# Designs tried in a protein design chat: VH-VL binders against Myotubularin-related protein 5 (SBF1). Part 1

All scores and structures are predictions.

Target 1, 134 residues: Myotubularin-related protein 5 (SBF1), of Homo sapiens (Human) (o95248r204to337)
Amino acid sequence: SLPVSRCSVALLFRQLGITNVLSLFCAALTEHKVLFLSRSYQRLADACRGLLALLFPLRYSFTYVPILPAQLLEVLSTPTPFIIGVNAAFQAETQELLDVIVADLDGGTVTIPECVHIPPLPEPLQSQTHSVLS
Positions, changes and structure headers below are counted from each chain's first letter, unless a header gives other numbers; antibody chains are not in Kabat numbers.
F, E and O are the ipSAE of ESMFold2-Fast, ESMFold2 and OpenDDE, as the mean of both directions, binder to target and target to binder. V2 is 0.75 times the mean of E and O plus 0.25 times the DockQ between their complexes.
[cut] marks letters that were taken out.
The coordinates of atoms that the task and the answers printed are left out; those that the model quotes come from them. Centres of patches stay.

## First folded at step 2 (VH-VL)

Design d08 (framework fv_dupilumab)
Fold by ESMFold2-Fast, scan of step 2:
Structure d08 (fold): chain C 134 residues (1-134), chain A 121 residues (1-121), chain B 112 residues (1-112)
Amino acid sequence: as target 1 above (134 residues)
Amino acid sequence: EVQLVESGGGLEQPGGSLRLSCAGSGFTFSNYAMTWVRQAPGKGLEWVSSISGYGGRTYYADSVKGRFTISRDNSKNTLYLQMNSLRAEDTAVYYCAKGWGYSYGRPFDYWGQGTTVTVSS
Amino acid sequence: DIVMTQSPLSLPVTPGEPASISCRSSQSLLHSNGYNYLDWYLQKSGQSPQLLIYLGSNRASGVPDRFSGSGSGTDFTLKISRVEAEDVGFYYCMQALQTPWTFGQGTKLEIK
């Protein structure tokens, strides 16, 4: 629902900050692999819901698993885009992923692998921002 | 300060076995892919094998596939290369090299001093 | 596999003069992410290799600005704007686009 989605978006911005959230939004929009890490299952569910809300009205058509069971960690090696949350207890296993963007909700960081290119803000927003600052 | 120290090289007969070790220090060992690169006497560099940070992915040159096994013990900050069925063409200096993060496609930013392997009758 | 070819294999240079080494790949090293997966390494006599340039044009930490990498796709160049005595050794290009990772034959830079 919209009211719940607005709350989830606000929580995501508080946990990661504006720049990181925009990076995740652009990554999801361009069909990259996004992984959320947290010790809190509530935090994982809220972050995944928040990212989906930012994509509205676009329907996310790839793998979406807000809380991935430990038995299914092999899903992280899938060749297709995803939005997945994993408990931080399994962070060690996620460090072998070469093309996955990792958002650590507890630490407030986003790690983008060298092989992943996230595009800058789309025109005209980028040009308008640049012209005002210059 | 990143340091990589290789050991375990020596003289072996064709068909024999050797195990090389590479001890890492000055960095979080488990966060980086590790690689073995060799150099035959008077020749250029040849990639041998790479392993991801926690050992879930391994890659081998065709010339060593089925004979060599790369592994790591992150609790000891040590990389290994088990070399079986040694051939004369395996004679080389073997270098341990650190990757740049979790991707094996990243550059090898630090190298050890190398350890010499000689396969001769 | 991807074959890497360097030219020249031997490069005598006078101190203070520029030098350039070419590296050609049998297929494009340009990834869809916009990066060229080509690295350059220097091996000084009796020493281990060291990283000079990564992803085509980025200088590694501690590498002097007289070293530069350029090129895209299948044709790459390492340039030294002003060669110094400490620059002697073997220079290798390496493709990191796909396994097996492959090196060029090496170029021996010598002072004359």
Scores: ipSAE 0.006, ipTM 0.536, lowest interface PAE 11.9, mean pLDDT 84

Design d09 (framework fv_dupilumab)
Fold by ESMFold2-Fast, scan of step 2:
Structure d09 (fold): chain C 134 residues (1-134), chain A 122 residues (1-122), chain B 112 residues (1-112)
Amino acid sequence: as target 1 above (134 residues)
Amino acid sequence: EVQLVESGGGLEQPGGSLRLSCAGSGFTFSNYAMTWVRQAPGKGLEWVSSISGYGGRTYYADSVKGRFTISRDNSKNTLYLQMNSLRAEDTAVYYCARESTMVRGVTYFDYWGQGTTVTVSS
Amino acid sequence: DIVMTQSPLSLPVTPGEPASISCRSSQSLLHSNGYNYLDWYLQKSGQSPQLLIYLGSNRASGVPDRFSGSGSGTDFTLKISRVEAEDVGFYYCMQALQTPWTFGQGTKLEIK
């Protein structure tokens, strides 16, 4: 997949709005857990592709599963960063996750848990650069 | 800071009962699954029981099933272990430990209490 | 139940030298999600256990870089690149793939 998908990016902005999309972008850059919820598998796949496209040319080196099978829901408890999509039928099981940023594509909302702090742009890039130099 | 403090251990005769408590502080108690792990004198670690963040799921080692009951009171930030029908083999230091998340799927114990000693002897 | 076997059971080490502890499981700890559900704990004399490594190779917060975990499936290794006096104690591996969670029998690391 050579061209960056501008259509998937546009759909993500339409579903969540610019402020929420920028929060998800910062979360992915700062190695947080991002979970997309939708009843539509197409919307899950498009949102995950859109977020990945926004990170280009950076390669996402952590768990990336745009549609997570129900039998693998325990993956959501993995302590490493991820970008995962889950069908909204399993939303109740995601309510127990304390460190996961939940983007509800059907409702157009992003919920950041109280224990999760995402630095504002451009801070994540500055912090990463300064951390490496220190 | 995260702290776990156990209490309730003591001396009991075979067939007796004890109730252990573990008080948590410095974190949102209901967001974490909690576990009891024991260690008999001079022996290694043995998992005893675990409970999910809101108490909807409980798990027990075969050696304690039907005798021990794990529970929690999130309003008091306290974990409990009700120990009935005690046996000499239950003699151990009992540790309270916090699981990595409230969701049972990835289990590692990131914080442990100091332990409370249970002795079962006639 | 998954049986965890550690070797050696006793490990005398000279300060500054490396140390290596092996842990073997009776069945694969590699999940379909790509992670190995194997953790390492240290228990110092008279103290509670403390987490060293989780999910095979990830160092817990505050754990020195000299500790590393490796392996996959059924064979795992905990390495200390240069042993210090504070590292003395019992080391335990634990499988977290399925209940009941089971520990290895423990390895006693001693300075000698």
Scores: ipSAE 0.000, ipTM 0.520, lowest interface PAE 11.7, mean pLDDT 84

Design d10 (framework fv_dupilumab)
Fold by ESMFold2-Fast, scan of step 2:
Structure d10 (fold): chain C 134 residues (1-134), chain A 123 residues (1-123), chain B 112 residues (1-112)
Amino acid sequence: as target 1 above (134 residues)
Amino acid sequence: EVQLVESGGGLEQPGGSLRLSCAGSGFTFSNYAMTWVRQAPGKGLEWVSSISGYGGRTYYADSVKGRFTISRDNSKNTLYLQMNSLRAEDTAVYYCAKGPYYYDSSGYLFDYWGQGTTVTVSS
Amino acid sequence: DIVMTQSPLSLPVTPGEPASISCRSSQSLLHSNGYNYLDWYLQKSGQSPQLLIYLGSNRASGVPDRFSGSGSGTDFTLKISRVEAEDVGFYYCMQALQTPWTFGQGTKLEIK
């Protein structure tokens, strides 16, 4: 059976809050681009793992790179969905990414571009997700 | 007003090198990715290379990878293309273009183009 | 790589008549966000390319409303409702979905 990390999920809620985490979950389910930023590689790995754990038992079918090397930042410019973590040292280079949802783990904020619409999560998925976090 | 002005083209022999420049004005240069597109005599458009706004990400067409290097100096609002190991097939007009640039309701790849600079590779 | 194919490659048109250019992609350009990542460019003789249409159907700033884009997925059309002498040149479609960014072969619109 695929293990589910309640601790990884709990860490995401501690860093971003429940509303932001639910927005990221809905974004991942509706094939949006999710970018995590942190100066801590451990926070990047934990956050990406936590979001993936929320999707269980669904397997994420797109690009998943919890710590993206600087030489591969070009991946952020493709229109394909992803869950990617990038060191905050490269945050300035994300400014031209108009369709990317940016979760700043160090600042505790999620920035959803005005052009990105995240639809409400259909039941029963929202209730089930909430129960995992409680 | 947005303007892009290319320079640095010329005649070179196979195996030689040229460095192209593109001076941008009328927009916040560092906020936009920049691109080189070329057009061989009598032929269509071919994408060559792109660079992100702060220069950390670069993209290359397979035909130029390993030979060409795209770079930028945001303090001078200038884009560069260093062209090494030139081949006859590199003969083209090279255009500087602003972008890629995306909005959900107005996404496009290249919204402004320069006048072009001619590169001729001949023995 | 996504291959872009245009037809016709040569389009002679009488002034005042409509013109239509087709562009097909080897894979869908329709993103899950609902947009078709296809742009159209015009290159007049001796000039640089200029953006005409972006995201399938949106006219670029300053482009006359006699130009329109339509289509979705893999099949796109650029229409000119009433061709004028200033419209002569090469028309290119381009996919903006993924690298490498690729252009169609170009369609030469000329007055007959």
Scores: ipSAE 0.000, ipTM 0.520, lowest interface PAE 14.1, mean pLDDT 83

Design d11 (framework fv_dupilumab)
Fold by ESMFold2-Fast, scan of step 2:
Structure d11 (fold): chain C 134 residues (1-134), chain A 122 residues (1-122), chain B 112 residues (1-112)
Amino acid sequence: as target 1 above (134 residues)
Amino acid sequence: EVQLVESGGGLEQPGGSLRLSCAGSGFTFSNYAMTWVRQAPGKGLEWVSSISGYGGRTYYADSVKGRFTISRDNSKNTLYLQMNSLRAEDTAVYYCAKSPIVGATRWYFDLWGQGTTVTVSS
Amino acid sequence: DIVMTQSPLSLPVTPGEPASISCRSSQSLLHSNGYNYLDWYLQKSGQSPQLLIYLGSNRASGVPDRFSGSGSGTDFTLKISRVEAEDVGFYYCMQALQTPWTFGQGTKLEIK
């Protein structure tokens, strides 16, 4: 069996691919808002855990809610960085968010809003990261 | 023309109900968050309630929570405010206002209606 | 709730002179994206409010360049470089950083 964190990281790469996962990693490091969408609560929990595991040993100090209740969707409009998962049943409501990076785990896509700029990882870090994940 | 027109205001007794409407025209209504702001006679502006473009998120001032319900019908380009359990302090001109686009970078009110007057008195 | 405090509450100004209105927030309105979530509105007598400045310093469409917004964090200023008769009315600041959205109490600008 793999450690839970390693398994969650592997699942994240299988769902989104290397390029998308690196974009999410850079987004989290540069204090952007990351939203995961999935019909599966297990996929949401695994993806959020996987992203946190990639940030290790850095502790994520902002809002972290792997499964956000529908009553709290207003939290997505907060000005502070976050890593949040939302059930895809509420995807239409998330389309109104202008500064949130949306990772659709079921569709395997990451949408970065026009107003959000994620700087690339500097070499050799980006090359080393890609090599490890290949 | 780009316009917001409120209606539904009037005189009501304490404990009564009123439903306000705000009709938008000249823009794609569903793309924009909508807000109700009120102003009591001789007083300043007070935010009442906001709704996201597709209606999935609603926000309320503490003074109206549990009594007022904001909603919208995008097929009719219309915003609503259902006002129940009315109190004398709800007496105000009610404005509807449009945000450019919902999100942390875009909440401000670039278009306002002319207002509709609500008076709560026995 | 974030409390917005304006000063002065009454501002008599001679036409052609500059005017300045202060707005203070009980906590920082500066977002990590570099924007200040502070807007300014003008309400002329018998009229609806109108947007003047959004996100701290951006003039709304149609607003004359004699209006400017400045400041960051908790201290913001609306400046009118040369006051004209048409500028008479109530000025409100509003924070949109977090719900509930809150307005300042308003500043009445009057011609002397």
Scores: ipSAE 0.006, ipTM 0.533, lowest interface PAE 9.5, mean pLDDT 85

Design d13 (framework fv_dupilumab)
Fold by ESMFold2-Fast, scan of step 2:
Structure d13 (fold): chain C 134 residues (1-134), chain A 122 residues (1-122), chain B 112 residues (1-112)
Amino acid sequence: as target 1 above (134 residues)
Amino acid sequence: EVQLVESGGGLEQPGGSLRLSCAGSGFTFSNYAMTWVRQAPGKGLEWVSSISGYGGRTYYADSVKGRFTISRDNSKNTLYLQMNSLRAEDTAVYYCAKLGYSGYDWGSFDYWGQGTTVTVSS
Amino acid sequence: DIVMTQSPLSLPVTPGEPASISCRSSQSLLHSNGYNYLDWYLQKSGQSPQLLIYLGSNRASGVPDRFSGSGSGTDFTLKISRVEAEDVGFYYCMQALQTPWTFGQGTKLEIK
């Protein structure tokens, strides 16, 4: 049987599609802030785990909180990179964030702010990553 | 174009300290891991230390671990190497180099600075 | 630590003739992603090192077609098809698979 991490990767592709998943992968590699939104706590946990699995064998050494408590929303304004999930009930509180990449798991969209630049992976890494994910 | 300019080298006695700087331009500094590589007179290249783009991860050669500290200030596009408890064996030209793959701590050193000379002698 | 060994250490060559430098690693540099994490660098006298070849066989930007890299696993070769005067210097291989990054001892290419 497939390990849990592989299942989580498959769910991420199903919810966002390959182009959006590649953007999130590149963002995490380039130490940007990634925020997942969903009304489902299970979807948040699965998406965060899936993104970590895509980074293997790289270790993610920044803030990783798959389900952020409502009392800690101020963590989203930190200047350091992160992978964080927040329940979509608190989406209004995230609208002030100017440098955060927002992946809406329920809507299937990824929003990259204008101030955030995610460079493409150099060949052969970019083409190899695309072939693995497609 | 990418440019890296080192400074801070000089003459120091064993047990002394020096701080090296490397000013980067022509690329988005915070997106790339940076490294220090040294070359003793008449010898080959030796990797010394590396730091990830935002400074959250650092790596050191066993020969300098506990004595040298790598750091960076992305607001100034500058890489540093604080060298404490210097030894004669630390005498070398110190090169600053940029890793080629944005977001990775691995990969090729695609651009190098001109180097700064550190001499440790009594 | 992975040990890198180059041969020859000194390589006199007549202009226009081919040159070949070997690099051997103590462990395989072939990653599960299919790439060999082996680079070649050139350091001309009084100058900084410059990247020639990355990931075993890929030429860096601006590097002439005369230069090529080949090999896999533990045995690698840098070839210059027709040596020119500007190619004089020290050539270093480096493994980029794991920390600590380690270099070969260097090969001095000289014109005869």
Scores: ipSAE 0.000, ipTM 0.540, lowest interface PAE 15.2, mean pLDDT 84

Design d14 (framework fv_dupilumab)
Fold by ESMFold2-Fast, scan of step 2:
Structure d14 (fold): chain C 134 residues (1-134), chain A 122 residues (1-122), chain B 112 residues (1-112)
Amino acid sequence: as target 1 above (134 residues)
Amino acid sequence: EVQLVESGGGLEQPGGSLRLSCAGSGFTFSNYAMTWVRQAPGKGLEWVSSISGYGGRTYYADSVKGRFTISRDNSKNTLYLQMNSLRAEDTAVYYCAKDFTYWRGSTNFDYWGQGTTVTVSS
Amino acid sequence: DIVMTQSPLSLPVTPGEPASISCRSSQSLLHSNGYNYLDWYLQKSGQSPQLLIYLGSNRASGVPDRFSGSGSGTDFTLKISRVEAEDVGFYYCMQALQTPWTFGQGTKLEIK
């Protein structure tokens, strides 16, 4: 619901900050691969829900797995867009990910690989989004 | 711009120790795996050691395992290589390199430092 | 350990001519994700190595389009369509499929 969506969105801003959240929003909107990392399953679930809430009313039509089991890590090698969360304990066991945007929720950072280009939102949408999220 | 600046090289006797440092700037240091690669005089490139972005995973070449320790201080954007029980065959230029990804190995060492020279001689 | 073998070791070329360097691995570098985990690096005299090609065929940022990588599995080729004076140096292939990461022995490209 709306109240739950607002809470998840607020937590995402608290964890990553407005600039990083805007980058993830643009990445998801332009069908890139987004991976959330955290030692906390709750943070993973909240961040994934928050990103989906920001895309409303758009339906996310690709792979969406807020907490990926260790036995399914091969899914990260899929050629299609995704929003996936992985416990940071499995970080060293994952395959090398060459076109994946990684959001480290515990460190508050977002890493965009050199081969990935996220277009900026056109004005006035970027300014309006920044104002709402600030 | 991404920059890597190495220091700590020098001359040591066999059995001695040296600590190499690599200061990173222009990127979010903690998000990237970091690597040491060495080059003996007139020889090719040899991988030495790698460390994941958060420091939870380390990897070593068999020739240095048990003698060298890779570490990082993300608060200072600095990578280290502690070199103990040095041997003549450790003589090389040591390069710091940034992996394009932060956890599991590398398909790209996209940026390299200028290198620091280690000479192990009696 | 995966062994990487380059040929030739020395490659004298006339400016404007094409050049080709071969790299062979002792086992397949093709991963189940469809990518070949092979990089190419260039080290110019007195300089640090620089990334040219990653995942077999992708040019790194800023690398001129005269450089191309091809091949799959165990046999790979780096091609320079028109060699320029600035291309002089040692070329290394590297496998990044599994630790230990291993380099080829290097190919010295020099101008005739």
Scores: ipSAE 0.000, ipTM 0.522, lowest interface PAE 13.9, mean pLDDT 83

Design p01 (framework fv_pimurutamab)
Fold by ESMFold2-Fast, scan of step 2:
Structure p01 (fold): chain C 134 residues (1-134), chain A 120 residues (1-120), chain B 107 residues (1-107)
Amino acid sequence: as target 1 above (134 residues)
Amino acid sequence: EVQLVESGGGLVQPGGSLRLSCAASGFTVSSNYVHWVRQAPGKGLEWLGVIYSGGSTDYGNEFTSRFTISRDNAKNSLYLQMNSLRAEDTAVYYCARDWGYSYGRPFDYWGQGTMVTVSS
Amino acid sequence: EIVLTQSPATLSLSPGERATLSCRASQSVSSYIHWYQQKPGQAPRLLIKDASNRATGIPARFSGSGSGTDFTLTISSLEPEDFAVYYCQQRSNWPLTFGGGTKVEIK
């Protein structure tokens, strides 16, 4: 629901900051691979839900797995776009991924590989998104 | 030049509390992971905990109830609050920078350490 | 937690000799081992990252190798300044852990 979605969006901005969240939003819109890392399964679920909430009313039509089991880490090598969360215990296994945008929820960072180009968001969308956080 | 300087160590009674400081220069603490590592006299290195660039923290299992890591971005400094201290907590305490923007990268710069002695 | 076992605890050698230090993990850490050097009264210094990559400013006589559970730090020809304690550290799993150290001392 909306109240739950609003909480997830607020948590995502708190964890990563507005600039990083807007980068992830643009990445999802431009069909890139987005990987969330956290030691907390709850933070992974909240972040993935928050990103999907920002895309509303657009439907995300690619692979969406908020908590990826360790047995399925090979899915990260798929050539198609995704929004996936992985427990940071498996972060070492993600170091070889060259085309994946990594959002470290615990560290509050977003790492965009050199081979990935994300266009900036046009105004007024940036301003509207910022107002939700303030 | 990247530099980390610890301070606040000294003699503490068992059961007491102490706050250590780590002052950073040449980089921004909110843009890096910073760790606390301790070393008892004549013993090896023991990882205590980390504060991530986003401000969240993790600790070794033995430390979660007694030790708290925090930072002051305006002062570009880290703190380690130590409570309910025991003789076994006697050690040199180091702060160390994690080079990368991902968990578990190497500690490329260390402070000189500050000595905490817990004794009656 | 992953336990790192370093052997030998003490290695007594003369300048010019080769030093070979072992670090063994209780479970696979892939290549995610770092090596540090510590001299008496000093903070540790990064030598090797991710098993085999020398840190900036580290002389070519230092090399690292290994994967999985068995790792080696080699000093091809000991210089006087190399007599120190060496620690391995794993970054593969939480919590981060260090080995017990190997002391390289002059014979």
Scores: ipSAE 0.007, ipTM 0.544, lowest interface PAE 11.8, mean pLDDT 84

Design p02 (framework fv_pimurutamab)
Fold by ESMFold2-Fast, scan of step 2:
Structure p02 (fold): chain C 134 residues (1-134), chain A 122 residues (1-122), chain B 107 residues (1-107)
Amino acid sequence: as target 1 above (134 residues)
Amino acid sequence: EVQLVESGGGLVQPGGSLRLSCAASGFTVSSNYVHWVRQAPGKGLEWLGVIYSGGSTDYGNEFTSRFTISRDNAKNSLYLQMNSLRAEDTAVYYCARGGYSYGFRTYGMDVWGQGTMVTVSS
Amino acid sequence: EIVLTQSPATLSLSPGERATLSCRASQSVSSYIHWYQQKPGQAPRLLIKDASNRATGIPARFSGSGSGTDFTLTISSLEPEDFAVYYCQQRSNWPLTFGGGTKVEIK
């Protein structure tokens, strides 16, 4: 499972970049709602696995659904934290969600709503991230 | 103002390779989705694949092994590498922009190039 | 993949007449159908987005409707420039697919 986990982590960094991945990591640690969007079911599965792998050895104890069926889109309105992937065909249905962090795997962006505050990375991770980007 | 221009089409022998170019002006390819769509003479439209703003690509199942989409952000251009060409690959090849409408992903293609003709024959 | 079936294959009408074009999906696509117009020797032109939303610059005589598996493009009164081939496209499931097209020709 280690080779698979490392591959998923590498793909996540390639899709979103270091800063965005670290934001998602902190969001998951601070019990926020994380939604992955992609047209590719494989990319959704890989991204969700990658985020879980970054949290290891911590067990994610909230809702985890790497590919959410269209019939269950109402789950996105739950008040509890989650890591969920949704096919980008249903992106319009996600736009009413005010407190969800949206990671667009195809576009390579992460959108954090105004009402969501993710604490800065503890040192030395924050300094390392700044050094890599600068 | 906003336009796409394809080039590189021509006559190719079966089994040969060809690389098509698509030059964008008036918008940035790295901030948009750009598709390749082909049309055989007298036939309908067929989606080949897309390159997303983040640089990832997806293809129609029958094209994955023979066709590769790439881009050069500095030149604001797209490419379609076509290998192991067959007579049935004879078509006009279009590049088309389409991904967003009011911030939503629709994959509706609002800007198209003029197309470039690829003929695969002996 | 989702198969889109357009009917009729050819529609022969006179200017001023109403044109009604059909697109049927092999499975539900919600409202995620786009319509394109293609004139001979030209690239396609986006007409209607997500079943019913006219694209920028498209005349009011063009309208789209439908949901699920059955979709319609209507041209309320044909102008000479409207004689063209029309294609539907779905964005509900990957890969993206187009219908076979309906040719609207002068009677």
Scores: ipSAE 0.013, ipTM 0.652, lowest interface PAE 7.9, mean pLDDT 86

Design p03 (framework fv_pimurutamab)
Fold by ESMFold2-Fast, scan of step 2:
Structure p03 (fold): chain C 134 residues (1-134), chain A 121 residues (1-121), chain B 107 residues (1-107)
Amino acid sequence: as target 1 above (134 residues)
Amino acid sequence: EVQLVESGGGLVQPGGSLRLSCAASGFTVSSNYVHWVRQAPGKGLEWLGVIYSGGSTDYGNEFTSRFTISRDNAKNSLYLQMNSLRAEDTAVYYCARTGVDTAMVSLFDYWGQGTMVTVSS
Amino acid sequence: EIVLTQSPATLSLSPGERATLSCRASQSVSSYIHWYQQKPGQAPRLLIKDASNRATGIPARFSGSGSGTDFTLTISSLEPEDFAVYYCQQRSNWPLTFGGGTKVEIK
């Protein structure tokens, strides 16, 4: 439970790095759409769990699907905020999305669309978070 | 019993401002998504925007600069601030709910009765 | 944005007759069309979700069908309370959009 959550958080930082993880954290807090891509179902599950663990004790109240079935890809076009993982085999279907933050776990990158504006964490929280995680 | 009740409509001059209210009962606005939808006299429905359970908002492209959605969790109410009003903004304004459990399907399961806004000199 | 075109604009029928209403999308929306009923002076009411699934409390005479770009709402035998305006709505793409409506009126 707690040890597993800490492990998932550590893995997320190893895959994406501190700056990218903080961007995803801010995005989730400000109700943006976060899509994880990986060919590994284990990486998708770990990343989604890790992001949720960073929000603790806040409950994530929107769509949360760590591994999205191919039959439900239409969910990615919903106007509703989400944290969703999709197998990279379906990456071509995600390229049409205009307002979705895409975290490529295999490539270690986060792509924020030009139309998406993630507010910065208020000071001193931004500085404190960086100092703790650095 | 889920209810949404709009208020604050009335006559306003072109270029003026008006704030509409939507009072919710039977559910908590901070746990659901609430939308504003309008309908000009004799015309169809037009989606304006939404406030999500966490407080973030999205709007239709033509409304982004003039309309602002907000809420007061303590009063279980949401608001639509309308600025720089034009004759074409004359419409009945509805608030409508999308439950978190139906968010994936973007479904309006409950609607208020609407409040009439008339923009005229 | 996805444009939904409803036809006919007005359908004049008598009680007991079958009503067939069309909703056509400017691009494929799979099965992601909802139908609403609006009576004069009232807010819209959900009838059908995702093309063919009746909402709770909706009578069996209402049915929906279609996929892709072409959708139909059918009322098998009109009751007096069914004379209203009907709107389709898509959930396939952002932003959400409605059709222009079909008014079902007494002949």
Scores: ipSAE 0.006, ipTM 0.520, lowest interface PAE 13.1, mean pLDDT 83

